# VHH binders against c4kar8: the designs that were tried, part 13

Target 1, 263 residues: c4kar8
Amino acid sequence: MAELSTPSPASPAPLDGGRGDELEKFTLRGARQILQLLQDLITHRGLITAHTGGGHSFMTAVLKVDEERGRVVLDPSPDPQANRRALAAPRLTCVTQLDGIRIQFPLVGLGEGQDKGRPALFAPLPAEMLRLQRREFYRLQVPLAHELSCLLKAEDLARKPVEVSARVIDIGAGGVAVVVPTGAAEFVIGGTLPACRLALPDGEPIELDLEVRNLNRQTQRNGTEQLRVGLRFAALPRAADTRIQRYIFKTERALNAKARGGL

## First folded at step 1 (VHH)

Design n51 (framework vhh_7n9e_1)
Fold by ESMFold2-Fast, scan of step 1:
Structure n51 (fold): chain B 263 residues (1-263), chain A 124 residues (1-124)
Amino acid sequence: as target 1 above (263 residues)
Amino acid sequence: DVQLVESGGGLVQAGGSLRLSCAASGFTFSSYEMYWGRQAPGKGREWVSGIDSGGDYTAYASSVKGRFTISRDNAKNTLYLQMNNLKPEDTALYYCAVGSYTPLRSWGTEYDYWGQGTQVTVSS
């Protein structure tokens, strides 16, 4: 039985190219469609995780699209090493989310230059962009004010049990993405973390088992490194599922109301 | 309720110095990365500097590296920016920010909070 194992729209991990036939129907190749989608990312101020290979990535954004010259302009990393890795990479894989929809695209031929006198990264427009419009891929970006955390039960580098309080950065029906300080714990893709505790703003922490789906070392704009871990809910109890869904819907409604000038 | 209040801006001569402060409240300050950004007249928003939760790692925009120093006091929930060798080009509103990260040239998300800013004016 074939299963399309894809991370959430906001997951740091790129999709597996070996599933190309399944992803073809979600792939945009029209120049106008690509330009419009890139412009939508600018309009919605979309954060982009740019993967440079070797498990390295950095946070960026599309600053502008130069339609006449067929180029995108990206915000460089404040970390010179991240920029050097990006420029040396044969290909960047850019992953982002727009309105809960996962968007992924390659950039080839990255160069550096200046935009209005400031350093910038430049690349030719991508020939293709992936846009996944499925409910199971939806992720809510967690508001900082909620201070959502998940207590992870993992192992350190010496294989000793360790508990790590990780910040939850996104949440969906199928799982969460968390930030862990570099070196705090070791994670293995496909490994299970039993009896973790997810703290929502209202009520007692939810005890649940998590499966590691994705790992990404990310250089932040401040130059620090963090490990982003994508975690799938394993056998989620009905009561826990209800509480998580309620939190997602309530928060989404509040964010949408705020964007429209509501209370 | 997350609040960030900047202070310490003012008018200085080129080559002068200023120290900006940002008082943070409404979240566990010691657990989050902090940032300084600026918006100059006639220009877009620009990221200036960042610091990790422990104060061990810092990063700077190329335009300010070597002249500005970011620091934090977790006991006082305060972020600082020491600005030396100021240039007329540094004239801007300076903002304190908290979050996982948002490029200032794209401006923040609902997940990031910015203060109202403090004005820095550098005369020649």
Scores: ipSAE 0.000, ipTM 0.184, lowest interface PAE 17.7, mean pLDDT 77

Design n52 (framework vhh_7n9e_1)
Fold by ESMFold2-Fast, scan of step 1:
Structure n52 (fold): chain B 263 residues (1-263), chain A 125 residues (1-125)
Amino acid sequence: as target 1 above (263 residues)
Amino acid sequence: DVQLVESGGGLVQAGGSLRLSCAASGFTFSSYEMYWGRQAPGKGREWVSGIDSGGDYTAYASSVKGRFTISRDNAKNTLYLQMNNLKPEDTALYYCAADTFYSGLKYSESQYDYWGQGTQVTVSS
């Protein structure tokens, strides 16, 4: 149902547990499958967004899997407050992508310690991992080299119109995720941003209406905080949908070809 | 251990050219998007240019577009920045940075996984 409180496909925010019955067929529960997927994240040096609740998250990575002790070792945030928030949380929801496949898993019982003499976070191995390959959930991580941006028409703190050029970090069939500096504009979940302009490589910007679906304050690996805004395409003309889809497929194909290449 | 070693900087007159190199080791270079950034004394870091893992897509800061060219040689694990028509305003320490295409990465300077120590470029008038 469309009424479910779930993040936009363009947002890295977690998918709602209320979709559990629909997502069961995409859920890995085998110990070997879970270990292999975590090892793949290590091998690809994949970054993970760890959601600690209350609209807060931080960037982390799997440093290693300790099979003998049944735990995963994570890179702590350089921001002590983000680490304190994580340790106080009853669970973390970890979201990442590997080769365009959305991966999501819970971590419960987070602790702190050291790995190789350096601070680290530890948690028991997750009992389940979600692995989504569906077009509706696919989000292309946008390379910086592509110059993909969206000019947002929003309001400032005084409710005056402002235009914000936001960098597009994720794009999918249903929307985009953008990064804005804290305080650049005010966003309200469910609010509409009319006549925004999405710039894709080749051709004129696409004019479209965007609906705010998600807001997430993310602590980066250098300790700075960014506001990530998940935006849904309110309506897309067929021509715009075709251009967006071609960009996604072309970029994903190029990334896959390069990952397999020896050149 | 991941290492990025920049070279090719130096003193050059306005209108001159330099080619910077970044030698990468300790990771699968061909799988990573690469970037050049710079920092002048007393100023913050400025993104200069980016290139995707295969060299098909490039991007440039408006201040250098048309003058600088980023390229890579995946067989040699080396990133390059060809700098033409240099201006005194280009004087800065130039850094090589690496980042991954996987897993929720947000492409900003604060998200780069690996940074080199830099190579100094000084442009005289």
Scores: ipSAE 0.000, ipTM 0.114, lowest interface PAE 18.2, mean pLDDT 77

Design n53 (framework vhh_7n9e_1)
Fold by ESMFold2-Fast, scan of step 1:
Structure n53 (fold): chain B 263 residues (1-263), chain A 125 residues (1-125)
Amino acid sequence: as target 1 above (263 residues)
Amino acid sequence: DVQLVESGGGLVQAGGSLRLSCAASGFTFSSYAMYWGRQAPGKGREWVSGISGSGGSTAYASSVKGRFTISRDNAKNTLYLQMNNLKPEDTALYYCAAFDESYGTWLDSPEYDYWGQGTQVTVSS
């Protein structure tokens, strides 16, 4: 049905079934505004997560803005494979944070070269940048080492209650995506899973009501099939929201440090 | 106004082909990942395929991989799904959906910002 895509004034996610025009008020398109924001990122030494597609990303930073050539200069990844992936990507989606405000922008036409004798990545200045005050717009790709899980309370094909421990692959202010073994449970888009338990690395599991938003079945190379399920947080309590946001920010900070050659 | 309008569905024999189109308006099309989903009678909606804003990256559900091809024409603000070797189990209402790829999760089981009305595909045996 169209239930999940039907806008609701009481929706916890403002963009749940929402409109792209609502993001326009957060979009910077003026050349001077874009240059100033990029310069602010340089001044504050802001680390940037550059998403190269297919769930891949690398940590970078704006080294300088070359106004004469109309381009931004980025710090290459210490991982050569990440740089190769970035150069092959049709688009980078760059995500960062400045003074608690999440900033996102696309880069198209990435190239590599030298900047005053040092390896660098180059891209034309972005035509737009998003300055988002709303936390629900971000998704963190969960490191495998964190072993984040969510205990789902669902039903099997015969509508009998079943509990499934699912691995969390990404998490944001508005929800999580999980991987479920094929046949472990029946999921219906728009269905509610009450009293699920999200296990973060530290502290007690968080009890959550989740709504199913999307489904995808993936067959792995070893022949096993996994179900990817996108789940929205329903009526998330403030304390739970705070714990999830802290996990996201701490993890991004740690990923930034590791990608920059941290320990 | 943000709109997604699907077309190209119809009745086809098993083993046949159909090409679906989704005309988008009201947003910067090339800045959004686009998706095809489907809903069979009495079933929930399922993701079928996704394509990045530039068209450089694609993903498919295992049930359609090798038979369906997703593509887009950003100059025409149009998304396509070429469906080959159709099976009776492909019978469903097919929807297109959009997601702002600036969030970084764009191809596999993404959250959808927009859903169209759908176009019916019926495959007879």
Scores: ipSAE 0.000, ipTM 0.117, lowest interface PAE 15.0, mean pLDDT 76

Design n6 (framework vhh_7n9e_1)
Fold by OpenDDE, second read of step 2:
Structure n6 (fold): chain B 263 residues (1-263), chain A 125 residues (1-125)
Amino acid sequence: as target 1 above (263 residues)
Amino acid sequence: DVQLVESGGGLVQAGGSLRLSCAASGFTFSSYAMYWGRQAPGKGREWVSGISGSGGSTAYASSVKGRFTISRDNAKNTLYLQMNNLKPEDTALYYCAKDLWDYESSGTYEPFDYWGQGTQVTVSS
């Protein structure tokens, strides 16, 4: 049985000359993350454009996630011909948007049936989902030498409170990206982490609330798995905002000076 | 029918150069962003480079930035990839892909609609 390697979803390329952020940075592969994102699509009644290839598509929605059976339930098209195309397609490419973020995922092995007496389409859960967040704010890549950290107040798998010291890898006016060891805590997209502490080089840590906006598992070259967590500043005090902006500006200036052959 | 036909692949020594071509037909070529991807043996498909319909905007994967150059000739309906300073890790099947939507309507990031059969690039050490 040749494991039909589910063709990786076609990776869109940024065309704005921006930092060639590897598409992998935006790809969710974790089962829990995928389930959460699908659930979010259900909650928000997000309309999905399902592409069947050959320039054909139809509108659908995720109706249900069946975790026990490992499948997603989709709303069939009112057009029988569209449904036939979908069922005949080797791959369905689903495209949608949630909160201004483009979401793309492949479905393979589409079937038809009934859900609670209503016609429905069924597919196995996607192996990966692409979540393309438009960066609203410029983010500075934090130099390793600065050793910025963020103490996260989170919960473990047992919902016990845990504190996780996370390395800050990028920072902007709107938030930070951090890396944590896999399994250190459980993160949910849209979840709030209260009373976290961001350590900047210029003084005492900043206490702030953080909202989880993105989760990405990364495998390092050494085989170690890390979780990259994108965090938005929730209700950032003005004084804290000023400190963050000052740090970003100072650091950018220093990096630019170094790049020009300075210090 | 949309057709994409890649060519220009081959065997090259490390540090060498190749130029890939992709002949496109069956759609208004200039209206769509085009992409290069590659698949190394035993690995998944990865994005390499993208170019807007007009050719005014380009993007590259970090692994090829500064070494590869994507371009297009809309009059010839042809996409190109100039590959310089090739490395053994660049060994892969290279394929061109058409954007799902026209550039003006779809924005910065778009999925692939069609892709070619690919052309093999092998870089020897």
Scores: ipSAE 0.008, ipTM 0.298, lowest interface PAE 8.8, mean pLDDT 82
Fold by ESMFold2-Fast, scan of step 1:
Structure n6 (fold): chain B 263 residues (1-263), chain A 125 residues (1-125)
Amino acid sequence: as target 1 above (263 residues)
Amino acid sequence: DVQLVESGGGLVQAGGSLRLSCAASGFTFSSYAMYWGRQAPGKGREWVSGISGSGGSTAYASSVKGRFTISRDNAKNTLYLQMNNLKPEDTALYYCAKDLWDYESSGTYEPFDYWGQGTQVTVSS
C-alpha cells in the first residue's frame, strides 16, 4: 500500500502540495476575500511565521495593506540575516492562525523599504490564501499565562540523554508545537522521543511518546534564534486524550467568553 | 557555499543491494540532521530516511524500514544509505538533503530543500 501523506497538525509548518485537490476548496482567490482576511490579521495582530526555505523562518506581522499600490507591508526581522534570506528567497510561505483556523499564503517579489520612516518589507498582494476550516486542523494557541510545558527526552551532540523543558505554543487533538533554544538538543524529522512529559493544568504530567513531524529554525521578534518543533502524539491512551480534549475545550470556552463578554 | 554530491547509484537486480553516498561541504556537517529523499519517474518527491547530527537518532519511511540503513561519518562529511533487499518500486532518483522541515509529500509549498543533483537507482525485475 502507498503511504498516505497527511498535513502536520502539530505546528505552523507549511502544508504539502500532495493535498492540492483537497485544499482547493479552502483556497481564497477573490481579491475582496484576500483583502478582508489580511485586514483581519492586522486587526487581531496575528503573528506570522514566514518560511524562507532551507528550514529557516522568522516571525513577522502584516502592518498594513496598501490597496492603492497592490501590496502588503510586513514587519521586518530584527535579525539582518533573516531579512537577507527573505529577500533572496524566490517565495515566502506565510503561516498563521486566526481563531483556531489555519491560514497559509505565498508572497513573491519581496522588497525592502520604509513605511512612515521605519524599515519595512513589502510584497505584492497574494493571488491566493488558504483558510482551513476543518476540525482536524484546529490548533489552540496556548495562552502564555498557562505556562504549559513539555519535558522532552532527547539527545545532545555527544549522544548523551538530555531533558529539555519546552514551552508549548499550540496544541490540538493530534499533537503539540513547542519551542526550544537552538542547540539545546538534536532532533530529526520522523524520529521518536519516548516518555516525554506534557504538563497540563489540573493534574499530573502526561507521559507520552512523541514523533517529530517538522522543524523550523525561527528568528524571534527580539532577534534571538529558536527552534520550533512540531510533535505528533505517537500513542495516546484514552485518559490522556480525554484530558487534552478537556483542556482544549475549557480554554477555548474561556477565551470565547472573554472575547464576547470582556470578562 | 553549500554543496551536496550524491553517488553510488546504478542498475541492480531485485533482492540486491546498493550503498549510496553523499559528500557534503560548505557547512558544519555534524550540526545538521541529514535526509535522503527520492523521486520516481512521473511521481512526487518522497522522504526516505533521516539521521540526526550526531547519528544518535534515525527515522525511516514505512516503505523502506528494515531494508534501508542510514548512517553518517562526520569526520569525512559523508552521509550513507545502505539499501538491501531492493524492489522494483525502489527505482528512483535519490537525493541528499539538509534543512528538511517536513517529510509529507512535496509540492507548491516547498517542504523539501534538496541541494544535491541526485543519483539514479534502477531495480530490474
Scores: ipSAE 0.375, ipTM 0.767, lowest interface PAE 2.8, mean pLDDT 81

Design n7 (framework vhh_7n9e_1)
Fold by ESMFold2-Fast, scan of step 1:
Structure n7 (fold): chain B 263 residues (1-263), chain A 125 residues (1-125)
Amino acid sequence: as target 1 above (263 residues)
Amino acid sequence: DVQLVESGGGLVQAGGSLRLSCAASGFTFSSYAMYWGRQAPGKGREWVSGISGSGGSTAYASSVKGRFTISRDNAKNTLYLQMNNLKPEDTALYYCAADYEYLGSDWSEGEYDYWGQGTQVTVSS
């Protein structure tokens, strides 16, 4: 049986003073969704870093969710001192990830006991879990001055290979949106465009495979039509992902500086 | 606004030492893992070292292990890199970075959201 210490209800500090409202949209509070996410951590055998305060943390994992008793069962550390620190802590801050999505949740009232005859740590189910999917949803509107382009390898209306230099209008961690003149190429939702080249400042073009996710014919204010194509990065290497994130961050900072009176 | 400002670079002879600093502002410093990266002319970025938000965990690239020490002072919102036994191959622009999506004391090699402008380190033979 678990013996729980006196819990602290204190929430962790917000990421960036005032960002608490933005984090609310990433905060999971539904009982079903919390249980499903914890079960996903079990299924993927995800490693969790549990922070006990004072510069200390230990590696753990969710072994099971005991819905009847309203608690989560954690794998104790092989280091007895780490377990003693955890049990003495007013709260644990648990950090992990699934498929690149950062997950953080508090555990209060940690206790120790036995699960099927083996040592285990127990804590009440968290009332909330933070699931940071910001990079999946964030889209930077690309400044025209950057002349950001992507060379697409596609097919024309006669099904012959064609290379189209498309202007990148927005970019995120998962893909880009480009503008193509109507009739320049034929796109099929779900189709793959192999060996396309994304030109970023400060380096050679990034070679990548793109999947067509959506198509929108946009009538501009002057009456002309352009085809907007949403493209997903099919398999983005780590180095390419890092370059794209750096471009997004640097551009956002420069735009914020201009908005504050810098040119 | 998030700002990272690196300092402490310079010209040094092989075998010498430098201490780099990164002053952070605009975010809760202790809630983020921090990293040092570098880029030599004509080469891609290379991860150098990382430290958890609490300072309880550190990691180093094999090329600098045993020579460099990463540390932080959360009361001063400052990250440090102590560089000893410098080699000509260490010549690069050194960048400070924070993982904006990371919360707490964990760390991830090579994953960065915030980048500073850098401080130049030149090691002569």
Scores: ipSAE 0.000, ipTM 0.105, lowest interface PAE 16.4, mean pLDDT 75

Design n8 (framework vhh_7n9e_1)
Fold by OpenDDE, second read of step 2:
Structure n8 (fold): chain B 263 residues (1-263), chain A 127 residues (1-127)
Amino acid sequence: as target 1 above (263 residues)
Amino acid sequence: DVQLVESGGGLVQAGGSLRLSCAASGFTFSSYAMYWGRQAPGKGREWVSGISGSGGSTAYASSVKGRFTISRDNAKNTLYLQMNNLKPEDTALYYCARIEVYTYDESGTYEYEFDYWGQGTQVTVSS
C-alpha cells in the first residue's frame, strides 16, 4: 500500500460557491473569456501544475481547446501513477501563470484518450477561471532587526478570545502580513480582527482593525510549520496611516542607503 | 454558506472506541478533500486524517495510524472518523475541515487559503 502522503493543506481546492466575494472580481465565467484565456495558455505554452489532491500534482499543458465538443485537451503526465490519480480525482485544480498573473481553474470529468494518435487527457471546459491580480499595494519587507509585531485579537477553535503576538514580515499602505505559530488562533478569510495593536519602532502601538485577506501555511527550514496571515487595514485612523507611511518611507530610504553602501 | 457540524464525541475509557461524524452543507461535498483535526488543551491544532473527495485516498497522522479510520458518505454529505484503541493523549476537541487554497504570486506562494472548520466535538479519554 503506497503510504499515502499526508494531505497537504496547501493543495489547491476547486473553485466553487465556497469562495468569498472577494474572489469574484478575479473570476472569469464568460465562455468567451474562458476560451480566450485557454487559447492564450496554448499560445504561450504555459506550463500548468495540475493538482489531483492529497498533495499530489503533475506538470501538464493545454494542448488544444475543442470548442465544438466543449472540451480541453491536456498533456498527460509521463508518470502513469499521476495520470491514474488525475483520472480518479473528482477534480483537477490547475494552476499556472500568464504575464505574471496567476491563473487557477478546476477541471472535472477528466478522461483519457488519444489526440491525433497521442495519449491525452480530456476534460470539459472549465466553468470558471480565476485570474489573481497582483497586490494592490506595495509591501515593504520589514527588516528583521526592526522586530515589528502585531498583537492580534482573534479566537481559537473553540471561539475563545485569544491574543497572539505576530511578527510583521511585510507592511504596506493597505495592510500587513504577519506570521503566527500554527494553531495559535483560528483565522477566517474575510473575518475582522478588532482592536489589534501594531507596534512600530517610533512610538506607541497603533490600535487598528484588521481584516484577514489570505492565509498561507508555511513550513520553515527547520520543519516547523507557521501560518502567514495577510491582513488588510479595515479601519485605520488618519494619524495611524501617517505613521505607517512615515515608517515605510523611512525604512525604504534606509534600505536603499545601505544597498548603496552608505550604511 | 459552508457549514460543518461535528458529532459523536464523548467520554470513553482508554482502549475504547468512538465514531465521529461531520455533517457538511453549503458546498459540493464530493468535490473536496475533507480533514479531521484535533486540538488538545493548551496545544495547537493538529492534523489527524484526510480523505480525498472520492474517498479513494486516505491519510493519517503517525500518532493515529492503525487506530483511526476516516471515511465518507458523499450521498449523505457526511465525513466519519472511526477511532479505536483510544488513548488519553487522544483527548481533544475534534473538528472536521475543508481547505481551499489559491495561488497568488509569481513564486507560486499561496495567496488564498480558505479554511472551513466545524465547532468541534469533544473527545475525552480517561486513563
Scores: ipSAE 0.017, ipTM 0.247, lowest interface PAE 7.0, mean pLDDT 82
Fold by ESMFold2-Fast, scan of step 1:
Structure n8 (fold): chain B 263 residues (1-263), chain A 127 residues (1-127)
Amino acid sequence: as target 1 above (263 residues)
Amino acid sequence: DVQLVESGGGLVQAGGSLRLSCAASGFTFSSYAMYWGRQAPGKGREWVSGISGSGGSTAYASSVKGRFTISRDNAKNTLYLQMNNLKPEDTALYYCARIEVYTYDESGTYEYEFDYWGQGTQVTVSS
């Protein structure tokens, strides 16, 4: 059972084949568990990427859980177009992270209004939430101060080779997510980007092949738009895998120590 | 209104070739990556191939790599799939798609939410 990763009945079936029931063990269906998780997202000020369809998403957050009315209150985008796309969508697919654990859930029946005099988006509480509690699904949100980048070898809009320095926003055992300026290069899902260079803080850049797994045009909380590209590591050499894992663990420990230390 | 119309399917013997076409209208064709998928009787949908807006980047499922070639003619708003060395297991309804929404997991498995689908063109490969 994988409703959170499957298009609604109004959408076509997934092209890449079926899903397994293995996701059922990561699916939360209890009302109390769902309420607790949503409250944890509020407490930790977790940013949510809400996919609205049409290759679009926007960055939002849960502002409040209204238990009496059975709904969540979301922060609207400062871009009116992003809000219009969200309201027109048959569902939002919300993706976020809490303590390195990927959380995904659908919202159906989005509306708009006011919460305590301020614009807000409203949706019924989700009936289920996916919480992937497996090491291979862990994603480290890369601290901006690390200035982690990946030099991508791609093609521009005129079919000419181009090298794009992309900022790495998250990293896991299986890949990275990067930000590319709109119009800087073209990508295709399933395409391979050979001989890219991942710059970690320690040592020389790692040369690796990347496969494009997702693309979305995301409206940020300040209203600006950026292209986000999800990239899978292809045939990662052991030395590179070791360096990436070391970076992830070292950064996790440093972030946990900083959180316990107060700053 | 976005429309995608596939053609070029038919019956062919194993080892033969077919070229599929997809006529697109209602959007700026050259601004979108385009995809071919297929569905065999009694099976789920399978991604086959993709091509970027300019045609500079292509991708193929491992089952068809080296046998199929995706291409496009942006002046004619047409997507193509050249299929060589066809096998009985290539028998399926083939459809073109514009993919706008998708999700993935860390294992490299992904699924797509499609904006627009064609009605498909049937390919039958006899032994």
Scores: ipSAE 0.364, ipTM 0.744, lowest interface PAE 2.7, mean pLDDT 81

Design n9 (framework vhh_7n9e_1)
Fold by ESMFold2-Fast, scan of step 1:
Structure n9 (fold): chain B 263 residues (1-263), chain A 126 residues (1-126)
Amino acid sequence: as target 1 above (263 residues)
Amino acid sequence: DVQLVESGGGLVQAGGSLRLSCAASGFTFSSYAMYWGRQAPGKGREWVSGISGSGGSTAYASSVKGRFTISRDNAKNTLYLQMNNLKPEDTALYYCAAGDTPEEYLAWLEDGFDYWGQGTQVTVSS
């Protein structure tokens, strides 16, 4: 569901100095590292969304890095208007993903021309590139055999407290997705569910506050409706964060070993 | 409210085909670039394909290029992924996302909840 949410301090927000401070540890400024990352995007044919401002963007890719002239060569859009917007923009914000890692970088001074007889866009090499770690957005699909559950403390349609044991279908560093029967409780995007209990296979349930981020209705084979609820961890204690990350890591390893025909 | 609902997944044998759909509502669909991503158990999220708002530009991950075709029907607010010559390594939860505005794209990549949709499971047997 759409919200006018401000990006969290962990997101690569382009303005607001205080927010940007938390991303400094993920920002590459070394020329060699920047060149290597751009080359990795070329090698893996990374799809790049270039934001030109005013709600406009186009899809591009890095075709080439020209180290001698200090510039990157980009694939132009087949839409001439998108290219005109890009050339008129004071700045592009480029966003992509490589091997589960978010990459974001600015390009300033975009020009047009040809590379080996083909239309191309050119820009100076970025002075910085943001490279966020995999755990920032990885979501583990929870195996049914683990019977992972979260006891939600919510409200019914009359705003009276109810407790709902919800099955956890995916889990990441930032939250969980759960499924509940429709009508079991009322949820509102942006609402907080206090003192919920997440049960992991090892140890005591983790008590935490959850923020409702997303609501999706789904219909099962038998015609019954379920509600998928996306929930963000609010103020997760370090010990709880460590336990969740350990569960994700161990489960990922076990699934990868099983998929390779091991054990 | 932005809503994305994926469908069309299922169990299919290697070499088979599936067509995925993503029904969009709550925003001006034709103004947004749309993407298909996937996540296999124990793996990070992987971009599969993208298409511009007009449908004029498309891009594909090297692992699926030549086998998958992305398309959209702006009159029906629906995104499609035609998957041919499926391989066991294509087994994953497939989801769609909108990415034209910085705030929406950042929210999708950061939290993955508001615009991921529920996803549709594709399982390819050997």
Scores: ipSAE 0.000, ipTM 0.135, lowest interface PAE 16.6, mean pLDDT 76

